# VHH binders against Growth hormone-regulated TBC protein 1 (Grtp1), part 8

Target 1, 359 residues: Growth hormone-regulated TBC protein 1 (Grtp1), of Mus musculus (Mouse) (q9d3n8)
Amino acid sequence: MDPAERAQAARARVPRIDPYGFERPEDFDYAAYEEFFSTYLVILTKRAIKWSKLLKGNGGVRKSVTVKRYVRKGIPLEHRARVWMAVSGAQARMDQSPGYYHRLLEGESSSSLDEAIRTDLNRTFPDNVMFRKTADPCLQKTLYNVLLAYGLHNPDVGYCQCCAQKPGSSAGLRSSLTGMNFIAGYLILITKNEEESFWLLDALVGRILPDYYSPAMLGLKTDQEVLAELVRMKLPAVAALMDGHGVLWTLLVSRWFICLFVDILPVETVLRIWDCLFNEGSKIIFRVALTLIKQHQEFILEASSIPDICDKFKQITKGDFVTECHAFMQKIFSEPGSLSMTTITRLRKSCRAALQAQS
Key: E = the ipSAE of ESMFold2; O = the ipSAE of OpenDDE; V2 = 0.75 times the mean of E and O plus 0.25 times the DockQ between their complexes.

## First folded at step 1 (VHH)

Design e3 (framework vhh_7pa5_2)
Fold by ESMFold2-Fast, scan of step 1:
Structure e3 (fold): chain B 359 residues (1-359), chain A 119 residues (1-119)
Amino acid sequence: as target 1 above (359 residues)
Amino acid sequence: QVQLVESGGGMVQPGGSLRLSCAASGFTFDDYAMSWVRRAPGKGPEWVSTISWNSGSISYADSVKGRFTISRDNAKNTLYLQMNSLKPEDTALYYCAKEGYSSSWYDYWGQGTQVTVSS
């Protein structure tokens, strides 16, 4: 057998753990990933040098044109927690509320909230070694604390009706906390700090993505309709295809919004998106979505049925385009063209009113 | 692979009736709530009705209460919507939807079946 073929077979047989603690699947293409990462490591090294110089000159990080430029080009993993806390406003809120997080955890919890959280714990990142019951320290306990504190902090957070599900069904276990557990899990992996993860979750759920996790999920539904309108403005041929088949955008893109691309796009790409999301807000989600659709426009336009459209939308979140995260991030700022908050705000107002009139 | 296939749509006069069916496959049908959602021309999706896994809980949009009846046959993996006293404003593409991450959020949808109410 060729030594190269033998080496490849050996790699496929041994479970590998990425820098974030995730076990790679048995069929994972390690050779393609290693080739990608070797190129990306050069970029990461250059970014680390520039960020170290920027951070050495400051007592802290604050929003500026320079920081915006630096964030768009990538935050080194070791600086993400500090930069995310600073640019999201989470650090300011934490500093204004000393001991608040710990007081939430010392308080009396609702039995219904506790049950909702416990339903999701064993389903949150089962492929991550840090979230297993046998891990020491066990991030599952950290995740429980963050979600419990957040539920007590924000009473508008929605939960499923547990009594509507059969006990022990996979669906019943998945229906609590509507994706917030995956977001909190990523925050814990990156910050390695329970309280910082809580305040970053508050920045996302309370400010950047209002009403995404409320009972009706009205804000999340509104933003999916805003995407549909942006596609009509910028990609009219795709809009015509969707309208011609009567396709609901919720069917295609709900997972992109509810989990902020967690488990939809590669980990490195999700983190680069969140770098910009914490700094520039929800506009970034629309830039990512428009870039994915535009890049694959010809492929999408070949679709002849609703199932074909759905399958194509699953495929556009995979492959080299989204794995080469540095090039992808450059494209989200060029390919969609102009995208103003004035336009987004106007579309949010009209889409929200239309949804409320239908409810 | 999860599949939802709607049928039973068509053209009817105001006051008429239609029965929609949704054939489900690729999941344990009797573990999930099921819903009907419609989209009228030029409008967004409007929730119509939901039925729990055991038919113990049923709910309807105010616009269809007293006229539509949701039901399911777990032995046949089929969801139904009996539509009576149809109005022109009921004209829409009707989708079968499976409960997903929450009871108000759907993870799988059918292709839709067209209902047209006109004289």
Scores: ipSAE 0.000, ipTM 0.291, lowest interface PAE 12.7, mean pLDDT 81

Design e4 (framework vhh_7pa5_2; at its last look DockQ between E and O 0.15; V2 from the best seeds 0.00; counts 0 for: pae E 13.1 > 2, placed apart)
Fold by OpenDDE, look of step 2:
Structure e4 (fold): chain B 359 residues (1-359), chain A 122 residues (1-122)
Amino acid sequence: as target 1 above (359 residues)
Amino acid sequence: QVQLVESGGGMVQPGGSLRLSCAASGFTFSSYEMSWVRRAPGKGPEWVSTISSSGSTISYADSVKGRFTISRDNAKNTLYLQMNSLKPEDTALYYCARGPYYYDSSGYLDVWGQGTQVTVSS
């Protein structure tokens, strides 16, 4: 079959809208996707069988070696919300706080918080049919509620501080808020439950991630520096390149971190990452970043300028390597080598101190 | 218990034919789309064909189009794959699976058989 014919046939078979409501781009490779999905579907089925067996047991999903193994191999869509809720501790918190979410929504919100959220709503997933204003149900409403509730729940996040700070410091706050809406959006897509989305957001922002979304974004900045150190240790040639050009890592990876790879990597890949993120914690972010860089080390090292480096870092987030989510996930647990929480914690401490000393 | 059992595999010469069968039990067979998937040695699984619950809608992979025919007998709870003009590259373990090939409102393939071996060798 002529490659063109094959492409056309694939386009006819693969829906334009993905299972999560996103419209596929015009340059979407349907043939490549079909090939990928044909293989991945078998994996998903195997996983579904295993998870079903695991979940039929009277015991709630608890952290264990078995669960860790299963999570790394992927959580089936039908169980993903339940498992996320369980392994993150969100379910327990929800159960311990009956009616709390609704009470938050009954409270009076500041006009500034409302405006900030509404601004973000308009920017959240314009290519998703479920987030359109005309959608029924309209997930924008759900997103609004989740973000509002969380802003009220955690006043230390950038949404609440926008209410307190004078009009001039608006630029930094906008960047921090732009990541949370995307995260909340994906949570809503997976849970299809407003309250569960809130509690999972709480788990991510409040417990798993350090101060990513604070006004100062100190946790985010710290973790970017931690990545730099990890690259220096594990990929010295790349580190040398970066240092030689004086490139700040924040220019390259800030969006990776703040959005937890939403809109950076394919949806299925992001969800696989999040499976592990909820179960194993923030170290997964570093594994993903290191794997991307390591896989494309030679390509990155060909860069001759800062703009070229930036472009290459954008390119390494695209293509078959990241689309093949199962293989990709195998790589993130092998390629970076050992990444202990002890090491991460140590680096966070040192990097944070260094950042504070520079301010 | 929901179960799929494949049969009809074997060794055949290039250009030969085989007919695979899949016996379904433990569920309402006539209510589900059914699919064939194969896995060649050293390769990942490859989708082969899907048939709707009524048999009215059929799809094939390009690699088998014109050579393979999927069919079903809902009264016998059996799925079939007629394979003609077999090639060495068709050598694989062939699986019967419940569901459509692509994700839709009905979900993914959720039940698989143990597979039947097809070997095409001269």
Scores: ipSAE 0.000, ipTM 0.301, lowest interface PAE 10.7, mean pLDDT 90
Fold by ESMFold2, look of step 2:
Structure e4 (fold): chain B 359 residues (1-359), chain A 122 residues (1-122)
Amino acid sequence: as target 1 above (359 residues)
Amino acid sequence: QVQLVESGGGMVQPGGSLRLSCAASGFTFSSYEMSWVRRAPGKGPEWVSTISSSGSTISYADSVKGRFTISRDNAKNTLYLQMNSLKPEDTALYYCARGPYYYDSSGYLDVWGQGTQVTVSS
């Protein structure tokens, strides 16, 4: 069969709406996806059997060497919310706080918080059928509730909260770098539970990634500089290229960090990254970034200008390397080499101090 | 009515062979991955093998690699397990089970047959 007939046949078999409610784009490669997913589904079935045994055992789902290994190999969708809640500490926080989420929703919001959230609702996932106003149930109300509750819960985030626009919009460049609405949207799609989504958002925004979403975004800016230092240590040729052109890392990777790869990497890959992020913390972001850069080092080094470097960094987030999510996840734990939280903490301290000295 | 019916079990000597079949009805068989699962006397379920909806991707438990071969015939709505070099520890009730639909990331086995007994004894 010729490629056109194979593409048409695959389009007839592969649904236009993915399992998460996202409409596939017009240029979606249905044949490539079908080939990938047939292989990946077999892996998921094996993982589901192993997770079923683990979840029925006496050990439970808590941070351990065994759970870390299982999480790295993949969490089946049916267990994802439960495992995320357990390994992130969100379940414990929720259990300690009966009625708290509901009481936040009964409070009054300010008009500025309400306006910011509603602006973000209209921009969040227009290509997802569950977030359209015609959906029943429509997840916009759920997203509104989660964002409202979190803004009341953590007011430092509130005065910068929900300023994000769809990534890639020139009209909202600074807004599009704020990604909490996209993060909360994914959490809602996976958990299908408002309160669990709130506590998982709190785990990410309040504990795993502190100070990413305040107006100064000092934690985010710090971690972009930490990546720069890690590249200098592990990939010196790339660092030399960046230094030679005077490229600021915020120009290259801001959306990777603030949106936790949402709308940057394929949805299955993002979810696999988040599996590890909830269990192992923020070092996962650096492992993903370093792996993307290392895999494409030769391609990046061919760049001749700042715009060319920026374009290459957008291109390395596409293609089979990131679409084949199981193989990709294996590489994030081998290709960067040693990367300890001790090293990250030291780099964060020095990079933050340097940023604060610069005002 | 969704149904899976296993057949082909029986008694066999160590080193012998058996071929199990699973007839599927009531659903679009070619759209689902399929698995064999076994339950030894006094034990819980143990996964044996999984085959993708097209048959192009196959996985085996370590305990059966090189001895068992899973296959499917989508035109006949039938799943097979060729079991060679059988050992006494392969003695079990063997179930055919339906895996996820090809666009569903669940990985869960949702429909099971009644099972067919395989007994390997001297």
Scores: ipSAE 0.000, ipTM 0.436, lowest interface PAE 13.1, mean pLDDT 84
Fold by ESMFold2-Fast, scan of step 1:
Structure e4 (fold): chain B 359 residues (1-359), chain A 122 residues (1-122)
Amino acid sequence: as target 1 above (359 residues)
Amino acid sequence: QVQLVESGGGMVQPGGSLRLSCAASGFTFSSYEMSWVRRAPGKGPEWVSTISSSGSTISYADSVKGRFTISRDNAKNTLYLQMNSLKPEDTALYYCARGPYYYDSSGYLDVWGQGTQVTVSS
C-alpha cells in the first residue's frame, strides 16, 4: 500500500478523540499511531489479565515486591485510580479524614485565589472535549473544586501569601498553579472522582514533591540542580556542553518537573511514568529525565548555541522513542544505571544549601 | 513554522538608547506571554523582562527597572524593548523568547530567536 493510501485508511480507523478526551492535532500521524497501538494492545491485554488475577477477591492493594514489578510493567487504565490511591498512601489519608475535603469547599475563599484558578481553567486542556464549557459533565467545575480545596488545604501554595509580598511574587505563584492545574486535570481524567483527585494531588504535592509549589519553589529548584549534578556524573559530555554555553537547566527542564511531563510527553507515557511515581517516589522523575538526555546524547551534542540547545531539548520529548511507552519505561530502569535514594538525598542536601547560600 | 527574529541591536555609548524589535510568525502572537533574555560574554542567560498576552502585566529584572520598557503590538505581531540610560554592563546578546519568565519564577520559554547584539562602549 502506498503511504498516502495507508495514511487515509488509518485516519478512518483511528478516532479523532483519544480515550482521555483529547482531540488529535490536524498533523497527527494516524498510520504511525495505528502501527504502535496494534503492538501495544497485545501488551495491554496481557497486563489486564495479570492484574485481574492479582486483584481478584482482594478488597485492597498494598505495596509489595509483586505490586512493584506489576506497576513497572503498566497498570490497566480501569485499575489506575484504585492502585494509585493505595500505593501513594492517598487512600489511607482519605480514610483518616472523613468529610475533610467537603469542609474545605465550605470554607471562605479569597477573591485572589478564585481569580487565579479561573484564569488557569481557561488554559487547561482546550483540546480536551471534557474540559469545554459545553461539556456535560463539565470537568472545569470539578477542576475548580480540586484546586480551590488544595489552595485552602495548603496555604503555603495559596495566592494570599504571594499577593501580600512584591508584585513579582504573584507571577511566580501563577506559574506554580499553571503546573498544578495540569496535574489535577490528569488526576480527574483518570480517577473520575473529585475527592480521590484531591488526595492524589496531596500525595504528589505534600509528600512525593515537597516544596515544589511553595512561593519560593525551593524543592523544584533543588531537584533541577540535582538533575544537573546527575548529568555531570553520568553524562559529562552533555554537562560540558551546557556549561560551555552557560545554559540554565531551569530554562530547559522546568516543565518536566512542574507539570510532571504533562503536555511534554504523550498521554500514555505520562500515565506509565505516574504509575511508577506514585509507587516509587520522586527518583522516577530523574530516571525519566536521564533516559531522555542519554538516548539523544549525540543529537544534543551537535548544538552550537543556546537557542539550538533549547530546540533540541524540545525535540527529544517527541517521536517514536517516547511514544513506544512500554520500551521507554523499561529503559528508564536500565539506561541511567544505578540511582539510589542515598545519592539523591545527598545531592538534594548540597544543592539546597547552595541555593539558600545564594539568597 | 514558528519563528522569532530580533533586530535593532548595535553599538552605543554609555547613557545612550536603543530600541529592539522582535518579529513573530507561525503562531497566534496575541495568545502568548513574551520575554526578553540576554547573555553577556562569559555569563549565562539573564532574564530581562516579560509582558502578558494583552500587554497589561509587565515585569522587569531589578538591574533594568526604570531604564528599560517592554511593549508589544499584537496587530503587527511584534515585541519591543526600549533601552534607555544604557550601561557597559548591558552589553549582551539579546534574545526574544515565547513564554512567561517572571522574576523569581520557574517560567518556561519554549521558542527563542537567534539574538541581536548590543554593545555599550565608549
Scores: ipSAE 0.024, ipTM 0.538, lowest interface PAE 7.8, mean pLDDT 84
ESMFold2 (binder alone), look of step 2: mean pLDDT 86; pTM 0.859

Design e5 (framework vhh_7pa5_2)
Fold by ESMFold2-Fast, scan of step 1:
Structure e5 (fold): chain B 359 residues (1-359), chain A 120 residues (1-120)
Amino acid sequence: as target 1 above (359 residues)
Amino acid sequence: QVQLVESGGGMVQPGGSLRLSCAASGFTFSTYAMSWVRRAPGKGPEWVSTISYSGGSTSYADSVKGRFTISRDNAKNTLYLQMNSLKPEDTALYYCAREDWLEYYGMDVWGQGTQVTVSS
């Protein structure tokens, strides 16, 4: 172990556990967090009354201007699973396929799929008390089931281990499930239901995030290039800095896309982003990324080297700006300016063509 | 504190060889996968090679496969790149980089680079 990691582990000897089950290290300002969360909970309670009235209708929630406004202002914790299922189309898919999830779990799995899941499982939320082997119910087993079902549902996702040419640091040992484990883990924490988590994972991976978890990860690569183009259009000084130092956007922001900001941004902020992501789709990811970069533009422009740029990009995902989720969510809809799915679709087409020409 | 220092670059004729070194300090080198990345004049950065924390797994860009060999000495906290059969197109500033996550792309510490020039 790294001596810095040992020191961090020593500081975590007296753990504070947050409302989501995560142990916070001793150097985390838990008093400030408790003050924030108590205020946040009061706001959520007031919103819950309005959401309860909206949810009393026959057939539940349907996409509308009113629902869009309510979702952008935050979904109460107790209603998140129901609203996510409804606005993503996951509920409809689940209702049309009774027993499908359970049939997938009865299917024949390969040793390679099982090995890929186990590799990811031990790296997923080791700091969360609900994912410990001694927990009852043990969410690690629930996570295994969801990932197994998804690998069987989409066979392309489970075959990355031996075929990835650039698998990061683990050449030949990378799973195409890598990244989905963090997404599935958050879904399980919020829904507390295996089947709902599976169908929400299908909404994200199968519809909202095009080709992110295929062996070639072409969709993930494409969207990082789309972000680079959006930065060139909207934040040209930052683009010039990046080009001047020859730094790759992939090396700075890959984690933002592949994990949908899990472990990058505070839990409350991630959940607020996902509220909008399930309702409005992938443009939300670009709004979040542009808002982070724009807010810290002057700070980023002070960078004088590639290591300095990397360090600054790690810092912009921390602090009060991203912790005060209500203000942050308002800014993702104002600060980037105009951003349409038409623009994103056009950029995806050109970036994908450019990437395919390189192969 | 956390620092990567590359060395071993220089001028060489086509067909020649160079060995690059990267001295790591301020962290437990043996627990991190390491990469070499290069930037040719007028081009963007190109990933060259990666080695796992143990040295048991390596990968290479198609442009260098069979000519370059990545290796590490965990006892000496040093990463190496043995470059054989050098071509003019290998002319670049070569960076040593530490991986942030073993399963994801994300280099979190970069060195200052060492210049390799291949000219006839």
Scores: ipSAE 0.000, ipTM 0.353, lowest interface PAE 10.9, mean pLDDT 81

Design e6 (framework vhh_7pa5_2; at its last look DockQ between E and O 0.01; V2 from the best seeds 0.00; counts 0 for: pae O 9.9 > 2, framework grips, placed apart)
Fold by ESMFold2-Fast, scan of step 1:
Structure e6 (fold): chain B 359 residues (1-359), chain A 120 residues (1-120)
Amino acid sequence: as target 1 above (359 residues)
Amino acid sequence: QVQLVESGGGMVQPGGSLRLSCAASGFTFSDYYMSWVRRAPGKGPEWVSTISGSGDTISYADSVKGRFTISRDNAKNTLYLQMNSLKPEDTALYYCTRDYGDYELPFDYWGQGTQVTVSS
């Protein structure tokens, strides 16, 4: 079969809208996707069988070496909500707080918080049929509720009415819901449950990503510096390139951290990353970042300017390497080498201290 | 596809003026904060100025306050930087960037840059 016939046949068999409601772009390679998915389907089938047996066991889903192995190999879509709720601790928090989510929504909202959320809604997944203003049911309304509830739950997040933007100040003050809208949106798509999405958002923002969405974004800045130190240790040639051009890692990778790879990596790959993130915590983010940089090291080293570096970092999150999610997930646990939470905690402490001393 | 194309750079003597333009396409221009960022030879990128989508919120680096004026024309999808009282220290490659109104947020798209040289 010639390549044009293969492409036409694949376009007829693969829906234009993906299982999550996203419209595939006009330049989407339907033939390559079909080839990838045909092999991945075998893996999905085997995992579904194993997970069904595990979930029938007494005691439900609890963290264990077996669950860790299973999660690393991927959670079937139909079980993601249940497993994410269990392994993140969100289910326990929800069970301990009956009616809390609904009481938050009955509360009086600030006009500044409302305006910040509504501004973000217009920019959240314009390519998803469920998030359009005209959709029925409209997930924008669900997203609004989750973000409103979270802003009321955590007042350190969101818009500060008394504050002004001050570039060059460690007390930089701004609305901070940007990024959280993308995370909450994915949670809603997977759980199809407003309250579960709220408690999973709390697990991510409150425990896994501390201080990412505060006005100073100190946690986000700290983790980017932790990545820079890990790159200096493991990929010194890349570190030298960045230092030579005076590039700030914030310019390259902020969206990887603040959006947890949403709209950066393919949906299936993001969900596989989040499977591990909810179970093993924030070290997964660093494993993903290091794997992306290491795989494309030679390509990155060809860069001759800051725009060229930025363009290359956008390219390394695309293509077959990140689309073949099962192989990619295996590589995040092998390619970066050893990476412990002890190391991450130590680096976070030193990087945070350095950032605070500079301000 | 998002594109940012800068123009208006050139060579000028100290005390002179230049007006930079940035033509934006591929996105709803009025929904985004826009910034100017510059890079002098042998130095890292330096944020210069930011303007909100509506044009109501504007900020400047201390080094350019009172000399540079950022503006936008949302009907023409164009960002501007009016540079007055230029100094040799203003010599740099000037980039148009799309961002979310804070130097701490990612500048998710950069133009190719336009060279400004202030020399006698």
Scores: ipSAE 0.052, ipTM 0.571, lowest interface PAE 7.2, mean pLDDT 84
Fold by OpenDDE, look of step 2:
Structure e6 (fold): chain B 359 residues (1-359), chain A 120 residues (1-120)
Amino acid sequence: as target 1 above (359 residues)
Amino acid sequence: QVQLVESGGGMVQPGGSLRLSCAASGFTFSDYYMSWVRRAPGKGPEWVSTISGSGDTISYADSVKGRFTISRDNAKNTLYLQMNSLKPEDTALYYCTRDYGDYELPFDYWGQGTQVTVSS
């Protein structure tokens, strides 16, 4: 078959809307996707069998070496929400707080919080059919509730502070809020449960991640600097390039971190990352970033200017390497090498201190 | 060339039954695990059932356990899925896939799928 014929045939077989409701882009390679999916489907099937066996046991999903291994190989869609809830501790918190989520929603919200959330709703997944205002059910409503509840639950996040701060400081708050809505959106897509989405959001923002979404975004800034240090240690040529051009890492990776790769990487790849993120914690973010950079090191090193560097960092988030999620996930656990929480914690401490000293 | 061709899909009322078939060719059918996977609109792929080459080992997703029966006729190179007590939630495109069991496959084959619609 002529490559063109193959492409056409694939386009006819692969729906334009993906399983999560996203419209595929016009330049979507259907043939490549079909090839990928054929292989991945086998993996998914095998994983489904294994997970089913694991979950048939009377015991709830507990963190273990076995669970860690299984999570790294992927959680089947049917079990993903359940496993996320279990390994993140979200289920336990939910169980310990009966009616808490609903009580939050019954409370009075500030007009500022409401406005901020509504603004973000309009920006959240315009290419997803389930988030359209005309959708039934309309996930925008669900998203609103989750974000509202969380804003009330955690006043230290940017959503709540927008309520307290005078109208002029709105720019910094908008950037912090733009990531959380995407995260919440994906949670909703996977859990199909409003309350579970809330508790998973709480797990991510409140426990797994540092203060990414605070008004000062100090945790986010810190982790970007941590990545810079990790790159310096593991990829010195890239570090030298960055230093030579005076490029701030925030320009390159801020969106990676704040969105947890939502809208940066393919949906399935992000979900695989999140599988590990819920189970193993924030170190996964660094592994992903380092893997992307390492895989494309030669390509990045060809850059001759800051704009060129920025463009290359955008490009490395696209293509077959990131689409092949299973292979990609294998790489994130091998390519960066050793990455201990001790090291990360140490670097966070030093980088945070440095940032505070500069302010 | 490995080929898998599904058939037997259609529209049925809730509580109804369908029998899917998958005709396999281009490989030694009895040497491979075979699986059914389905994809509903707006949902990811969902594993349904797997059967070993000999038919001695069978597994089901919890969602279909007790309602669906996977079987195979190695003499006819055909995989079957008997679906009973169908529910609207079973509405999906059903794919026949070749499986290597516990081994990761660098490449696998799947059919074009057969549509099952359960609607009142």
Scores: ipSAE 0.005, ipTM 0.287, lowest interface PAE 9.9, mean pLDDT 90
Fold by ESMFold2, look of step 2:
Formats: sequence, C-alpha cells, structure tokens
Structure e6 (fold): chain B 359 residues (1-359), chain A 120 residues (1-120)
Amino acid sequence: as target 1 above (359 residues)
Amino acid sequence: QVQLVESGGGMVQPGGSLRLSCAASGFTFSDYYMSWVRRAPGKGPEWVSTISGSGDTISYADSVKGRFTISRDNAKNTLYLQMNSLKPEDTALYYCTRDYGDYELPFDYWGQGTQVTVSS
C-alpha cells in the first residue's frame, strides 16, 4: 500500500483524542501508531486472558513471583487501578483509614497553598480534553482536591511550603515545580477515583520515593547522584563525556525522576513503567534510565557541547525504542544487568552523605 | 519545537556595557521562568540570573548583583540581560534557558549561546 494512502486511511480510523484524553499533535504518525497498536492489542488480549484466570483463582492481588512476572508483561487497563492499589499497599492504607481523605478536604487551607495548587492546575495537561474548564466532568476540581488533601496530609511536601513565598525566600517557589500535579493527573486518569488517586500518590511520594518532594528534595538529588555512579560503573565512556564537559546529571535527568517520566515518554510506556514501579519500587527508575542511556550510548557520545548533550538526552526519550512499550519493558530487565536494592541502598547512603557535606 | 536564540554578544572593554537578547518560540513564553547561564573558558556552567513568567520574581548570582539586570517582554517573547560595568571575569558564552522557577532544578531547554568577551 502507498505510504500516503496508508496515512490517509489511518487518520480516518485513529481518533484525534487518545484513550486518555490527550489531543494528538499535528505531526502525529497515525499509520505507525496503528501498526504498533494492532500488534500491541494482540499482546494485551493475551495478557487479559491470563490475568482473568489469575484473578479468578483468589479474591485479591498480593505480591508474589507470579504477580511480578505478570506485572512486568503488562497489566490490562481494566485491572490496572485494582492491581496498583493492591501491590503498592495503598488499598490496605485506604481500608484502615475510613473517612480520613474526606476529613482532610474539610480542613482549612492557607491562601498561599490554594494559589500554588491553582497555578499548577493551569499548567497541568492543557492538551487533555478532560482537564479543560469546558469539560463535563472537568478533572481540574478532582486534581485540586487530591493535591490539597496530600499537602495537608504530608506537611513536609512542597505544597505546604508555599506559605514561605514571602519576599527573600526560595522555599515558596518549589511547590510549582515538584511534578506532583502531573503524577496525580495520571493517577486520576487511570483510577477515575479521587480517593484511590490520593492513596496511590501517598504510596509514591510517602513510601516508594521518600524525600523527593520535600523542600530540600534531598532524596531526588541523592538518586540523581546514584544514577551518575551507576553510569560510572556500567557505562564509563558516557561518564567520561559528562566529566569532560562539567555537566551535572541533574541538568539531564531531573524531570525523569521528579515527574516519573510523565510527558517524557509515551503514555503507554509510562503506564507500563508505573506498573512495575508500584510493585517493585524505586529500582525501576534506575533500570529505565540506564536502559535509555545504554541503548543510545553511541549517539550520546557524539555530543560536542553542553546544549548538544542536553538535546541528545531529550531525543533518546523519543522514537520507536520507547514507543514500542512491550519490547522496551523487556529491555529494562536485561540491559542494565545486575542491579540490587542492596547496591542502590549503599550508593544512596554515600551519595546522600556527600551532598550534605557540600552544604 | 522549543527554540531559544541569543544575540547581542561581542567584544567590549572593561567597564563597558552589552545587552543580550533571547528570542523564544514554540511554547507559551509567559508561563515559564527564564534564566541566563554562562560558561567561561575551561569552566563548567554557572547560573547568572532568573526571572519569573510575570517578571515579579527576579534573582541574581552574587558575582553579578548590581551590574546585571534581567528583564522580559512577554508581548515580544523576548528575554533580556543588560550587562553593565563588565569585567574580564564576565567573559563567557551566555546561554538563554527555560527554567522551572527553582534555582536548584535543571533547565530543560538551552539556546546555542552568544559570546561575550571583555578585554582591552
């Protein structure tokens, strides 16, 4: 079939709005997407059958070697919220906390907290039809509630620090850049449930990624340095390039970590990563980052300037390698090689100490 | 595509002045903090100044306070850096960057830079 005829036919069959409510860009390759998705749909159908059998065999989902294999191979969308709630511990927390989320919403917010959240709402998914003020229902209110409740729930988070927006304080600026608004937005789109989104956000921010969203963001800074050390161990030529240009890893990968790849990788791929993140924890972030860097090592090594390095790191998050999410997920469990939580914990300890000594 | 194009660099004597401009396109300029970052020969990048989307929050590195003034014109999608009382230590490649509004967070887009050289 003529490429132009395939493109026209695909545009007629593939909706302008994706399944999650995002408008596709004007240069979207409808034909390539249709070919990818037709193959991926076969994979998803096989997974749905296997998951149906697994879920009928018991009344709940719990961590096991079998569940880990199934999660790594993909969770069907209709089961994703249930599985995330179960494997993350969020379901247990919600069950043990009746009425708690709604009592948080009855609490008094400060005017600066309210303003910080509303500013973030304006920047959250403007190209998503469900987050526009004209939508019915409009998810901006749902997002506001989840972020407000979380800021009241965890006073160490940047949204609570918006009260420090007094002149001469940098603490108040941090809340608008934490990335929690993007994370909460995805949770809302998948769960379609405000309270479940709150508890999943708590699982991520409070337990899986501790100290990422506090005012100092020490956990986030630590993990970016841990990545730098892992690259030094596993990909020394890339590390040498970074050293030679004096480029800090935080300039390249901060959004990968703080936004958990939202708006960095394709939605389907982000969801597959989050499937594993909720089940296996923060090592998944390092596996994704190392896989992206290793796959594109030769391309990265061509860089000749700081802007060129930054641009290459943006480019490696695009294209077929990341769009073909099933193959990509297989690679994150093979390409990095051995990567234990023992190694990550050791590196976190030394990197955190080094960062605090610099203060 | 996000594009940042710097201009206004050149050679100048110590004590002189230059005004750098950065033309922005491909995003809603007024929604973003903008920064200037510089790289001197043989050194890594050094943050210079940041301005909020509305222009109401401005910060400077200690080395340039009182001598440099950052500003923006949101109607023209243009960022500026007025550089007065220039010193040889200000010699660098100056980059326009898009910023998240936290001095500790990384800049996500960079221009190609404009060279500023201060010498007799």
Scores: ipSAE 0.012, ipTM 0.542, lowest interface PAE 9.2, mean pLDDT 85
ESMFold2 (binder alone), look of step 2: mean pLDDT 84; pTM 0.840

